# VH-VL binders against Large ribosomal subunit protein uL10m (mRpL10), part 75

Target 1, 224 residues: Large ribosomal subunit protein uL10m (mRpL10), of Drosophila melanogaster (Fruit fly) (q9vpl3)
Amino acid sequence: RGKINIQRPKAPHYERARVVAVTQPKYPELPKAKSCFKTRAERTQQQQENPYNEIIAREVRNWLDHSRLVAFFHLSSITADDIFRVRVQLHKQNLHLKSYGSKIIEQAVKNTRYEAIVPLFHSNHCIVFSPDPEKTAALLRIVRRVPQMVLLGGIVEETMLSRNQLVAYAQMPGLHAVQAQLVQTLSQAPGHLIQQLQAHQNSFVQVLDVHAKNQMNEETPKST

## First folded at step 14 (VH-VL)

Design ha1 (from gk4 with light chain S36H)
Fold by ESMFold2, look of step 16:
Structure ha1 (fold): chain C 224 residues (1-224), chain A 119 residues (1-119), chain B 111 residues (1-111)
Amino acid sequence: as target 1 above (224 residues)
Amino acid sequence: QVELVQSGAEVKKPGESLKISCKGSGYSFTDYWIGWVRQAPGKGLEWMGIIYPGDSDTRYSPSFQGQVTISADKSISTAYLQWSSLKASDTAMYYCARSFLYWGDFDYWGQGTLVTVSS
Amino acid sequence: DIALTQPASVSGSPGQSITISCTGTSSDIGGYNYVHWYQQHPGKAPKLMIYDVSNRPSGVSNRFSGSKSGNTASLTISGLQAEDEADYYCSSYTSYSDPFVFGGGTKLTVL
């Protein structure tokens, strides 16, 4: 159907294989009839140049600034109905499920301490925000029974935690009192570092008590 | 010690109203769904509806929508099932049960409330 | 409403293993792992025996196990004992608008 304006070739042999391998995950969505005949790829490009991308990026910044709990998930194939029921259940615990494009995340965290999270958004993902770090246990209890959501790691009281650290954090006895003391102590440490850990296909974010470097005249980070 | 304690057995006539209760203890009442399940004498289990006492989000089985009212008073950790006008066919055992998730299992059940409606 | 199909009755001798089936559709048992099993003795409330296909709650004997294949879930009771004589119900999540469905129940008789 000639209802679309697509600038891509469909190669029959080797060229088709090369083009398909590069663009396979983002096949265009081509509606039968529509007032706006944009493909998925064209819509993605328009959104990256859209002035509303800045508004959405401010939303992400606001969530990051006002959330004492942030958790990152890989999101497997899931229906809209199923993600909606999970979002409703999470919301009852003051847990807010969101998803943003990687370009929006890059724009939102540009020139901030949170730039290290950008690589997590190269695959299908979602984020859970909450002002209540004590809700970490409730979050994990819910998503344990949602196999489509795979925990990658998180941020608690402005400290980046790996998957295993976040799980351990949620299990501490006297959770509220212990979590406040632990995270507050880490957040107050001078030379707080943020580092990105390299991982295989399933991206793994790990926080090893990273101290952020205060300008260029501070004690050097731990070796290697 | 999680416990759901239901109100006592009821013997009623057709046309009377009734409100039975389910009091939860030993857990955070507002963090769990309370479901109501009917069992007619000698019959199987039938899901009636479910409520989240934390925000009063209430859902009914299509078979029972408009037939009963489900409510909760979170200040006293109590859920309710009520009829405005009972029928003889409402004779059954009624259970309340707890679920953490809207799509989850009922992990704790009340002892049941036998409702008998006869002339 | 959607109903899950269970046999009306099953029987076994003490010490044997028995299996109770629960058959639904691709919209419930086939599409999700939210299948649960309940045991009910006469005059008593149901008791959760298995959740999410195969998990046992604390306090449930390891003689009880669950599995599924396609649209059919199964509850297996090994080392059958007299106290296992009860009604058994399966349940499943189906959809957001109609989230719960029970099977018709299976009467287990220990001969």
Scores: ipSAE 0.739, ipTM 0.880, lowest interface PAE 1.0, mean pLDDT 79
Fold by OpenDDE, fold request of step 17:
Structure ha1 (fold): chain C 224 residues (1-224), chain A 119 residues (1-119), chain B 111 residues (1-111)
Amino acid sequence: as target 1 above (224 residues)
Amino acid sequence: QVELVQSGAEVKKPGESLKISCKGSGYSFTDYWIGWVRQAPGKGLEWMGIIYPGDSDTRYSPSFQGQVTISADKSISTAYLQWSSLKASDTAMYYCARSFLYWGDFDYWGQGTLVTVSS
Amino acid sequence: DIALTQPASVSGSPGQSITISCTGTSSDIGGYNYVHWYQQHPGKAPKLMIYDVSNRPSGVSNRFSGSKSGNTASLTISGLQAEDEADYYCSSYTSYSDPFVFGGGTKLTVL
């Protein structure tokens, strides 16, 4: 009974070795654990291709296209409660407060007339939309009471306005009043122009008259 | 000029119903909140509630919730404060006041309505 | 009833400066800068004197000023005049559901 040398087992017969070699389970190389850490670039790319972003971008475009008043705000240390409070009040004035990611905004305005607004969205921001440009004054009145909201600029009647211009716009009389003023100004303009044109002529005539009077006085012989 | 004009003084008995009014003029009535404030004789101001006439959004102080009803008729620029059943403790001066913001200041006030509830 | 705390009375002589305090909590005065002050003469409706802690409405004298520190707001009246004798009330925003709370009021007497 040959002692089975367990330490150095005799090499299996060639045929057995072949069978063992063929029957050895080829364990698939464990896929090198691709570090589940999608590079920031891959995450960014996936975010860009997110169908959801496209939908939201379309929403933003829709708001832009249907709004006659758009205002852009920077948000400084504002709480959710503050945002909610302001949103409620703005809504009372038919002003719609929305917040979107910068990337979404960029996608939304790409190749549009609104592309110039992209630089405004580098930080926490919100947008207020309204179909009524007359609500600009109300908007500013509300926002003045919210120090966490900083006006950056806006769009009124498809015209991009700076912060200062938007403030000025809000202080202007209503459209009809402005139109009336414009008509009045235009009606006075010809008169003013005529007056200015005539002013030089009148001045010239006056100078001539003075000269003529002086000459007449010099020609009067001092009858001694 | 902005003005809030309230209804005249009322003398009522306990258990009677009462509706007092506040009419706004000189501004867009639908764009401002109207608040009601109670002042008992010799006491301080108590906020009762507010209404936004533009959409009739109404909020009550917890102390007055269910005790009174605030309403508005925007067609005549009038806000109302109503009791279904008056109590002696309801004896007070009632003011309506305007606020642009629901968290803001009352910038214009009515002249007040004195309500006296006595047996 | 959650009310802001004011002194019952304050007095001063003409020309002096007086301060009325209004103390709340972190959920009202301490949480927001929406503190307002009202003046009420006897038999008259309240008048807004200060809004948002330190702002004066148009027509209000520059003798009236407001400030806030922590949970306490203050109304300061400089150059006290006889006409300033009145009750003064502070108010503050508190919450969405209960937006307004008044103080107990302070009677100012000009001596």
Scores: ipSAE 0.849, ipTM 0.936, lowest interface PAE 0.6, mean pLDDT 87
Fold by ESMFold2, fold request of step 17:
Structure ha1 (fold): chain C 224 residues (1-224), chain A 119 residues (1-119), chain B 111 residues (1-111)
Amino acid sequence: as target 1 above (224 residues)
Amino acid sequence: QVELVQSGAEVKKPGESLKISCKGSGYSFTDYWIGWVRQAPGKGLEWMGIIYPGDSDTRYSPSFQGQVTISADKSISTAYLQWSSLKASDTAMYYCARSFLYWGDFDYWGQGTLVTVSS
Amino acid sequence: DIALTQPASVSGSPGQSITISCTGTSSDIGGYNYVHWYQQHPGKAPKLMIYDVSNRPSGVSNRFSGSKSGNTASLTISGLQAEDEADYYCSSYTSYSDPFVFGGGTKLTVL
């Protein structure tokens, strides 16, 4: 069944098991000795009464309260080795990949403005937290190359954003670019100011133009 | 304008040490992996190892583990490949290349450094 | 030991289309969509032509395309030109401990 290839050993089981244990917030179910079937209601009630669920829920609340960027993903089937490499890559950008049970997330956001996120977690999921909202572009660039992670939406600076809004946010120019545009607009004659404001309908187009120009300059082939 | 510039060709004897360099410019050097790829004369490409200069995270191909040292000095945007004791079989062209992702493509390559090891 | 198999050589006339294959296993090409193609002219560094099976980097001619079926990836060059004569290498991600593997290379001759 398995190939015998000692010349290319896999990563140590301890490291993979350690990562899985740290990243999987689900507590052990009741022992299944004697294979006893439980109803959905009984399993749900048991999980809600576990005192460790409240401790983990407080951890989730702390992440939500102290992260200026939170992104939610649907997570397709993925090996422990593959999720580990993604977690390591994200961590290099101060992006923290976490997974929690849906009941723990529900408990964590209960009676908060974030209660509306609960439906996102009815399926298999993961969450990325970061104190750095400017890392949204790096996050999306990484995850584009991880087909098992499908962006659902996020929270930036305590504002809930849809998938498309989060993508648009990642393309916005820096604060200095916005300030420079305001100074330029204010220095123009009143009639020109009105014309400039009417020419712009949303910041998305301006962000796209800046990114397109930067990409074209970076993609120009060097010839020697 | 992204550029990777490698140090010049080297002619060495077996047993000598060698350190070759790869200087990156025109991008955020600390946000990309730098990989090293060997090409023996008339042969194919063979990856040797990779480093993330931002945190010095360094990984080696099992074929080259313990044979070379990969390092970087992020203050001068330079990665290094180093041998403590060269062998005649180390005669090859050595390329550096960058990748945004650990599992990704090498999108820009250095010009190569020819290392010749002979008595 | 995982290796990617490419034909040693292929040839075609100007204007024709040719396809270069790259065969791996279920642990690399079959298990991932991280297969990339590089072109190398004599005495030059490799150049990325296709990444993630079928994506072309900016500045690469649309005559180059990629695909994958099962454990085999393919690079297709349409409208062959003399400057396409080069060595072509595929690569794939395999595992965290050994992330990169290259094929043996294919020499393309334009007749």
Scores: ipSAE 0.768, ipTM 0.894, lowest interface PAE 0.9, mean pLDDT 80
Fold by OpenDDE, look of step 15:
Structure ha1 (fold): chain C 224 residues (1-224), chain A 119 residues (1-119), chain B 111 residues (1-111)
Amino acid sequence: as target 1 above (224 residues)
Amino acid sequence: QVELVQSGAEVKKPGESLKISCKGSGYSFTDYWIGWVRQAPGKGLEWMGIIYPGDSDTRYSPSFQGQVTISADKSISTAYLQWSSLKASDTAMYYCARSFLYWGDFDYWGQGTLVTVSS
Amino acid sequence: DIALTQPASVSGSPGQSITISCTGTSSDIGGYNYVHWYQQHPGKAPKLMIYDVSNRPSGVSNRFSGSKSGNTASLTISGLQAEDEADYYCSSYTSYSDPFVFGGGTKLTVL
């Protein structure tokens, strides 16, 4: 009776192998470290009429009202650890990373000027708030190095900006410099307008003068 | 232009204390991390620690924890590396370097400070 | 101690393309796209050549490129020049508690 080699057990018969493969206890995947961000399903279940939701909605409104920079991001398969790391870096720049459920956002922005942001919150999302619009460049610099964070758009100085517009804004010289340039440009505009208006008036007067002269020449009877 | 300027070379004896400096200019000193990197003669780069001058958040490599003290004075845009008691094994070039991100690259480096500890 | 593994030395002739490898683990190079490369000439401070696996800082030659596969990052230098002779170090993010690790360095010789 040949010594059963316990180190290399003979592959079980095909049928047995199939049964063993099917009967292997599917150990539930160890709960992936519950991202501090509850799954959409968990968020939706907890969003029952909880007085707590109203409190959170008020918080969201407060952030929106006091922020001069708001950026919206989609989160793609990001771990709790990654979020934490990013949050810390953002915080160093006075950028505040928050995540809220879609229902909470809807409640928070209902009948407000921010209602237009609701369609942005269909999946896992986060929001970055800042009182300083000059930190837009810093924000984008950080997020560019986080592939899991996809910029969707934002609000800067009460103006909603697309992703591209936000990127363009970040590349602009400081708000003050842009404002100064704008003021300079605007200060020159009246001068140009006046010149244009005067040019048209002058042209009109010239045409009238020519017409008047021609009429006077026709009325001079050839004194023969 | 962004620049990190380190203090001059130091010659010390074992047991002596030492504090070397790294001064940043040309950028907002409080918005970037300053890391310290050691390089022993003929050896590779070793990360020692990092500080955020804006709030003095300081992190050390496990190998250097308790061996050195990293600090910063944001009023003069200067970071420091300090030893309470030097050893011969501390003989090395020390670099300070700037990083925007905690996990990021060191984009600007100081010229280095040579520390020689000899009996 | 978490260390990244680099070849001790690499050599090439002018005009050739060379590659320097940096091997780590799933907890550093394999886990993150935060691999950086530094060039160091003798007696000089290190210079950043590549950040985040494949990005070049401003002022760095397009001859330098970076890539990653699995737990191994690679620095490729095309059109090798005499000025490229230097030590090259890779670095990677590892963990929040110990964020930076360097490779042992590679000496590049231009023959």
Scores: ipSAE 0.782, ipTM 0.897, lowest interface PAE 0.8, mean pLDDT 87

Design ha36 (from ha1 with heavy chain I50Y)
Fold by OpenDDE, look of step 16:
Structure ha36 (fold): chain C 224 residues (1-224), chain A 119 residues (1-119), chain B 111 residues (1-111)
Amino acid sequence: as target 1 above (224 residues)
Amino acid sequence: QVELVQSGAEVKKPGESLKISCKGSGYSFTDYWIGWVRQAPGKGLEWMGYIYPGDSDTRYSPSFQGQVTISADKSISTAYLQWSSLKASDTAMYYCARSFLYWGDFDYWGQGTLVTVSS
Amino acid sequence: DIALTQPASVSGSPGQSITISCTGTSSDIGGYNYVHWYQQHPGKAPKLMIYDVSNRPSGVSNRFSGSKSGNTASLTISGLQAEDEADYYCSSYTSYSDPFVFGGGTKLTVL
């Protein structure tokens, strides 16, 4: 009686092997233990829902809505002391220097007219706010002496301006001065028109008078 | 045109009080710092202090802290430098000067006020 | 009293170039680019000649130039003229609490 080799049983007949393969209980793959460690991405997403960020975003929106001058700057290797020094100078001119995270800015301007500014906030940046657009010249004067602050662009009177446009704006005479000039120019225009209209009438009358005089001279019979 | 006009020369005795003035014109007086600079006879320039007339923020040099008072009246565009009790050592020319920036340059100067303190 | 160090006097002939040095510390000239130069004629108020190390105000001759290296700032006057004879003072920003310091002044004589 051949010793049944219990250690290495002969492979079952092909048909039996098929039946055994089909009847083997398919155990559901144990759910891969989701590593309890939230991925960096999941942590970052949870940080986005921080109620604090919403509050700050509202603050940013409030600044944008109440400012007539907004300027965007890139910060290059600037120290905290330098920022403080500049902030004090700006504050004296009613210019408010603020710095916010890019995500906060994105949240703040989402679905608003300011959404176009988001690409400006990819690096270290700061924003200067002012209720007075006339302070643009003062702003530029200050920041020109701070090489670490690079002007990127701005918003003046709800209009987005490039760096160059903002510089040009700062060089323009005040709105009131321009308005005064316009009023003066417009006030002079009617006078000139009236003069021109009167000049034509006067010339016409003169021509008629000359004609009338010539006719009267022709009707005087040469008393032979 | 921007101009700073200072009060006239003063002759005083030791122990007397004195207030000299600097009037600005031709610019927004509240948007610039006014500094005071002392120059003793035959000596160099000494910074005394700053005032921002817009909010009356005043800064003193440590050497002059408590020795003088700097003030401003923005309604008449005038800055002041005053002593409660003059000393002979206060004999000097005093200049006021305008600066746009706290760390900045003095771009316009007054003509100076000579103060002589003698017994 | 912390003062910036200037030579007491410098001299030059008409047409020459002269340089006046102003030496401070890492807390003033070495720390900031806010160095200014003033010209003072006898009996007159000082006049700003250079601001922020190398910038020239409007109306100042291009003969005046400024530079800085380390803790030393320099005023250079090219094409020296008789009218340049005056006292020259440097100044620098130092700190928020004590913002300004002047140099001792340099008497420039045109020979």
Scores: ipSAE 0.685, ipTM 0.850, lowest interface PAE 0.9, mean pLDDT 86
Fold by ESMFold2, look of step 16:
Formats: C-alpha cells, structure tokens, sequence
Structure ha36 (fold): chain C 224 residues (1-224), chain A 119 residues (1-119), chain B 111 residues (1-111)
C-alpha cells in the first residue's frame, strides 16, 4: 500500500541558535546548518503529509460514489462500545456508520460536486452510507433512539437534502405505492378527479424525481 | 396486526428434550429481535437471550448460556427455545417478545408457554 | 446478573398517585436512557407502559409517566384505578455482551 512514513515530533533548535548568535555576543554559539534545518523540516513535513490519508480519502470517495443514501450527523460524546452497538444495529439494515477526520473529508470531496458538505465536518460527526435509499426510514427510526447522533442532512440519489427534506423523503410512499394510489383514484372516476389527480401527481412527481435521477444515472466506473 | 403466537403448554419429565416455538405475524419478522423471557411460578421476569432472525445473530444471558438453544426459521417466521435435557428447575412460564433495537423495549409479547417438569 | 432493585410492594387508594422506584448502577440506569416499564396482570403477558425513561406507547393512558434521576428510575401512576393493580417491572440496557436486565418486580395493590 506504499511507503510508511515514521511519525515523530519535530524538535527544532534553530531559533535558540539564531537568538544567541544575533542578539547577544557574550558567548557566541555556532548556528545550526541550513541544510540540517531543511532536512529535519522536510522529514517532519513529509511525515505530517501521511500518504495513508490519500488512501483513506479514496475510500470516502468510493463510498460517496456508490451510496444512493448518505446521511450526516453531529456526534456528541459517546463511548467506543456504544458507537459499536449502534454500528451493529445499523449494519443489519445495510446502513454503514463511518467517521473520518475533516481533513480527509475535505481531501475526498475536493473538485467534486460534494464540496458543499465540508463545513458539516468541522465539528464532531459521523456519516451513514447505504446503497439502499429505501432504508432512510429504518435509519431515522434507529437514530431517533440514539440521542448522541443528531441528523444534519443527507444525499439521496445524488441530490443533497436538508434535514427536513430527508425526513420528508423517508415518509413518502414508494413509487409503486404512489402509482397504485393514482390508479385507484382514476378507478373511482369522480367528477372532481382533476383536483385529486393534481395532488397525487405532485406526490408522484416528488417520488419520480428521485427515481428518474436513479434511472438517468449510468454506472460510475471504479477508479481504485 | 402484530402477533406473537407461542406453542401450547408442555408437561415433561426430567431428562426429556423440548423445543417450544414463537410464530410472528403482521410485521417484517427478520427486522426484529426475538427475546425469550422466563418467569418461574410466583417469581419475576428473567431475560434469557435474543435472536435476530435476519442473520441468526444470537445472544444469551450468562445465566442461560449453554443451558438452552435459541434458534429461528425465518422462512416460517418462527423462533425456538430448546432444551436437550430438562430439569425440574426449568418449570416456568416462557414468553417470547420482540424488539426493533438491540437495546430497546419489548413492545409485543407472546401469550406464554407453561412448561412443567415433574421430578 | 444482579436484578435492578424495586420495592416488593406498594399500595394506594383510588384517585391517589403512587411511584414505583427502580434502582440500578452507573453501568445501566445511571449510564443510559434506555429504561422501560412493563405491567403484568395475573395470568397475562407483560405489557409495555413506558420506554426510554419517559415515553408512552400508543394506547397507554397519560396517567402513567416515567422519570429518572441518577441511578434511579421511577414510574408514577396518577389517578389510581382498580385496574392498575398488577405487577410492574423495570428493565434497562446494560452492555453489548449482556444487553438486558429486569427489576425484581413490584406488586401494586389498589386498596
């Protein structure tokens, strides 16, 4: 997976040497060599820019690209054991709880349509990914009983939704249920069908907008 | 409507095997934990264990680990509690109950199965 | 497997309010808000009355309420009625490996 950089605190001494040599000529000390500082600074900077961050950022990009449901949460203080039990429960519904550093998220979404999500990750957070947008209702049902997780918003079928929009999406009937409701309304054949058909058309358009985005999307190539 | 229907009362002798059942209906059986709860005559409720029929994930109370087997057949929406060798101390009422969450409440209960083991 | 501590019995007259306590530890009631209360009439299965400390399921009278302070949860029944006479059990989440514990039960007598 590549070269592993050693993580080590830097110990710069150049200011001590420069201050003694420049400001007080009582007992001059030899300044540290420029090549020595540059070599140490280069090692420290290279260790700060851990190449594993890009590997993890690719993982985040892959999750974003292959998940039809993504939900963002503020995460209050929580024990590792408690977040593990929540992760297990979510996983049973094909919902995948992840948390990444804000720097990694920013790196993952740069030059993508998802850059707008970066501010959500300046505070403590977690993300739930799923290939199944119909699992939004199950997600919210689980999380409303987890006070440490506070819904901020999400992405459904590549469309960013606010918290309220995501909650509304979870309550919508499925496409088949909307289609069946329209057929039942037409079978009633009432003289005032226009007003009721307009209401069902609005509901159908909302569900169809999500479905049509899914139908118009081509499979994205895996760049791993 | 949500319903949990348990098998009928059993009268057994010590050393016999027994398998009692709990059939769930009116909901998605594989999306809920099924728990088993014992109540000895005149005593309180004791949690025995859970099963998640969707993936057969099973948990036992330490007091009952190795004493009983909890299983499920999701094709017929049925959970089971099973003894290989009954003891007189197994005389009790046994309830099944469901919970949506691993850490949640039991919102629906079966009617109970009375097991009597005469020594 | 130490049960949560409940009084063995409580009593009250019709119209009064009564409170049933349920005391655990910092690893269950004190550490979580996953305390539930069940009512059991003689010969019947338990019925969920309160979940997550203070929430009532649909169909449960608003005479039933729940609260928690520290390691002690409480079930309060106001306007006591004869049909409230039953056994009451609390329960709590405890840990991932052993997620559930019941209290010993409290017999409520309506005088």
Amino acid sequence: as target 1 above (224 residues)
Amino acid sequence: QVELVQSGAEVKKPGESLKISCKGSGYSFTDYWIGWVRQAPGKGLEWMGYIYPGDSDTRYSPSFQGQVTISADKSISTAYLQWSSLKASDTAMYYCARSFLYWGDFDYWGQGTLVTVSS
Amino acid sequence: DIALTQPASVSGSPGQSITISCTGTSSDIGGYNYVHWYQQHPGKAPKLMIYDVSNRPSGVSNRFSGSKSGNTASLTISGLQAEDEADYYCSSYTSYSDPFVFGGGTKLTVL
Scores: ipSAE 0.673, ipTM 0.846, lowest interface PAE 1.3, mean pLDDT 80

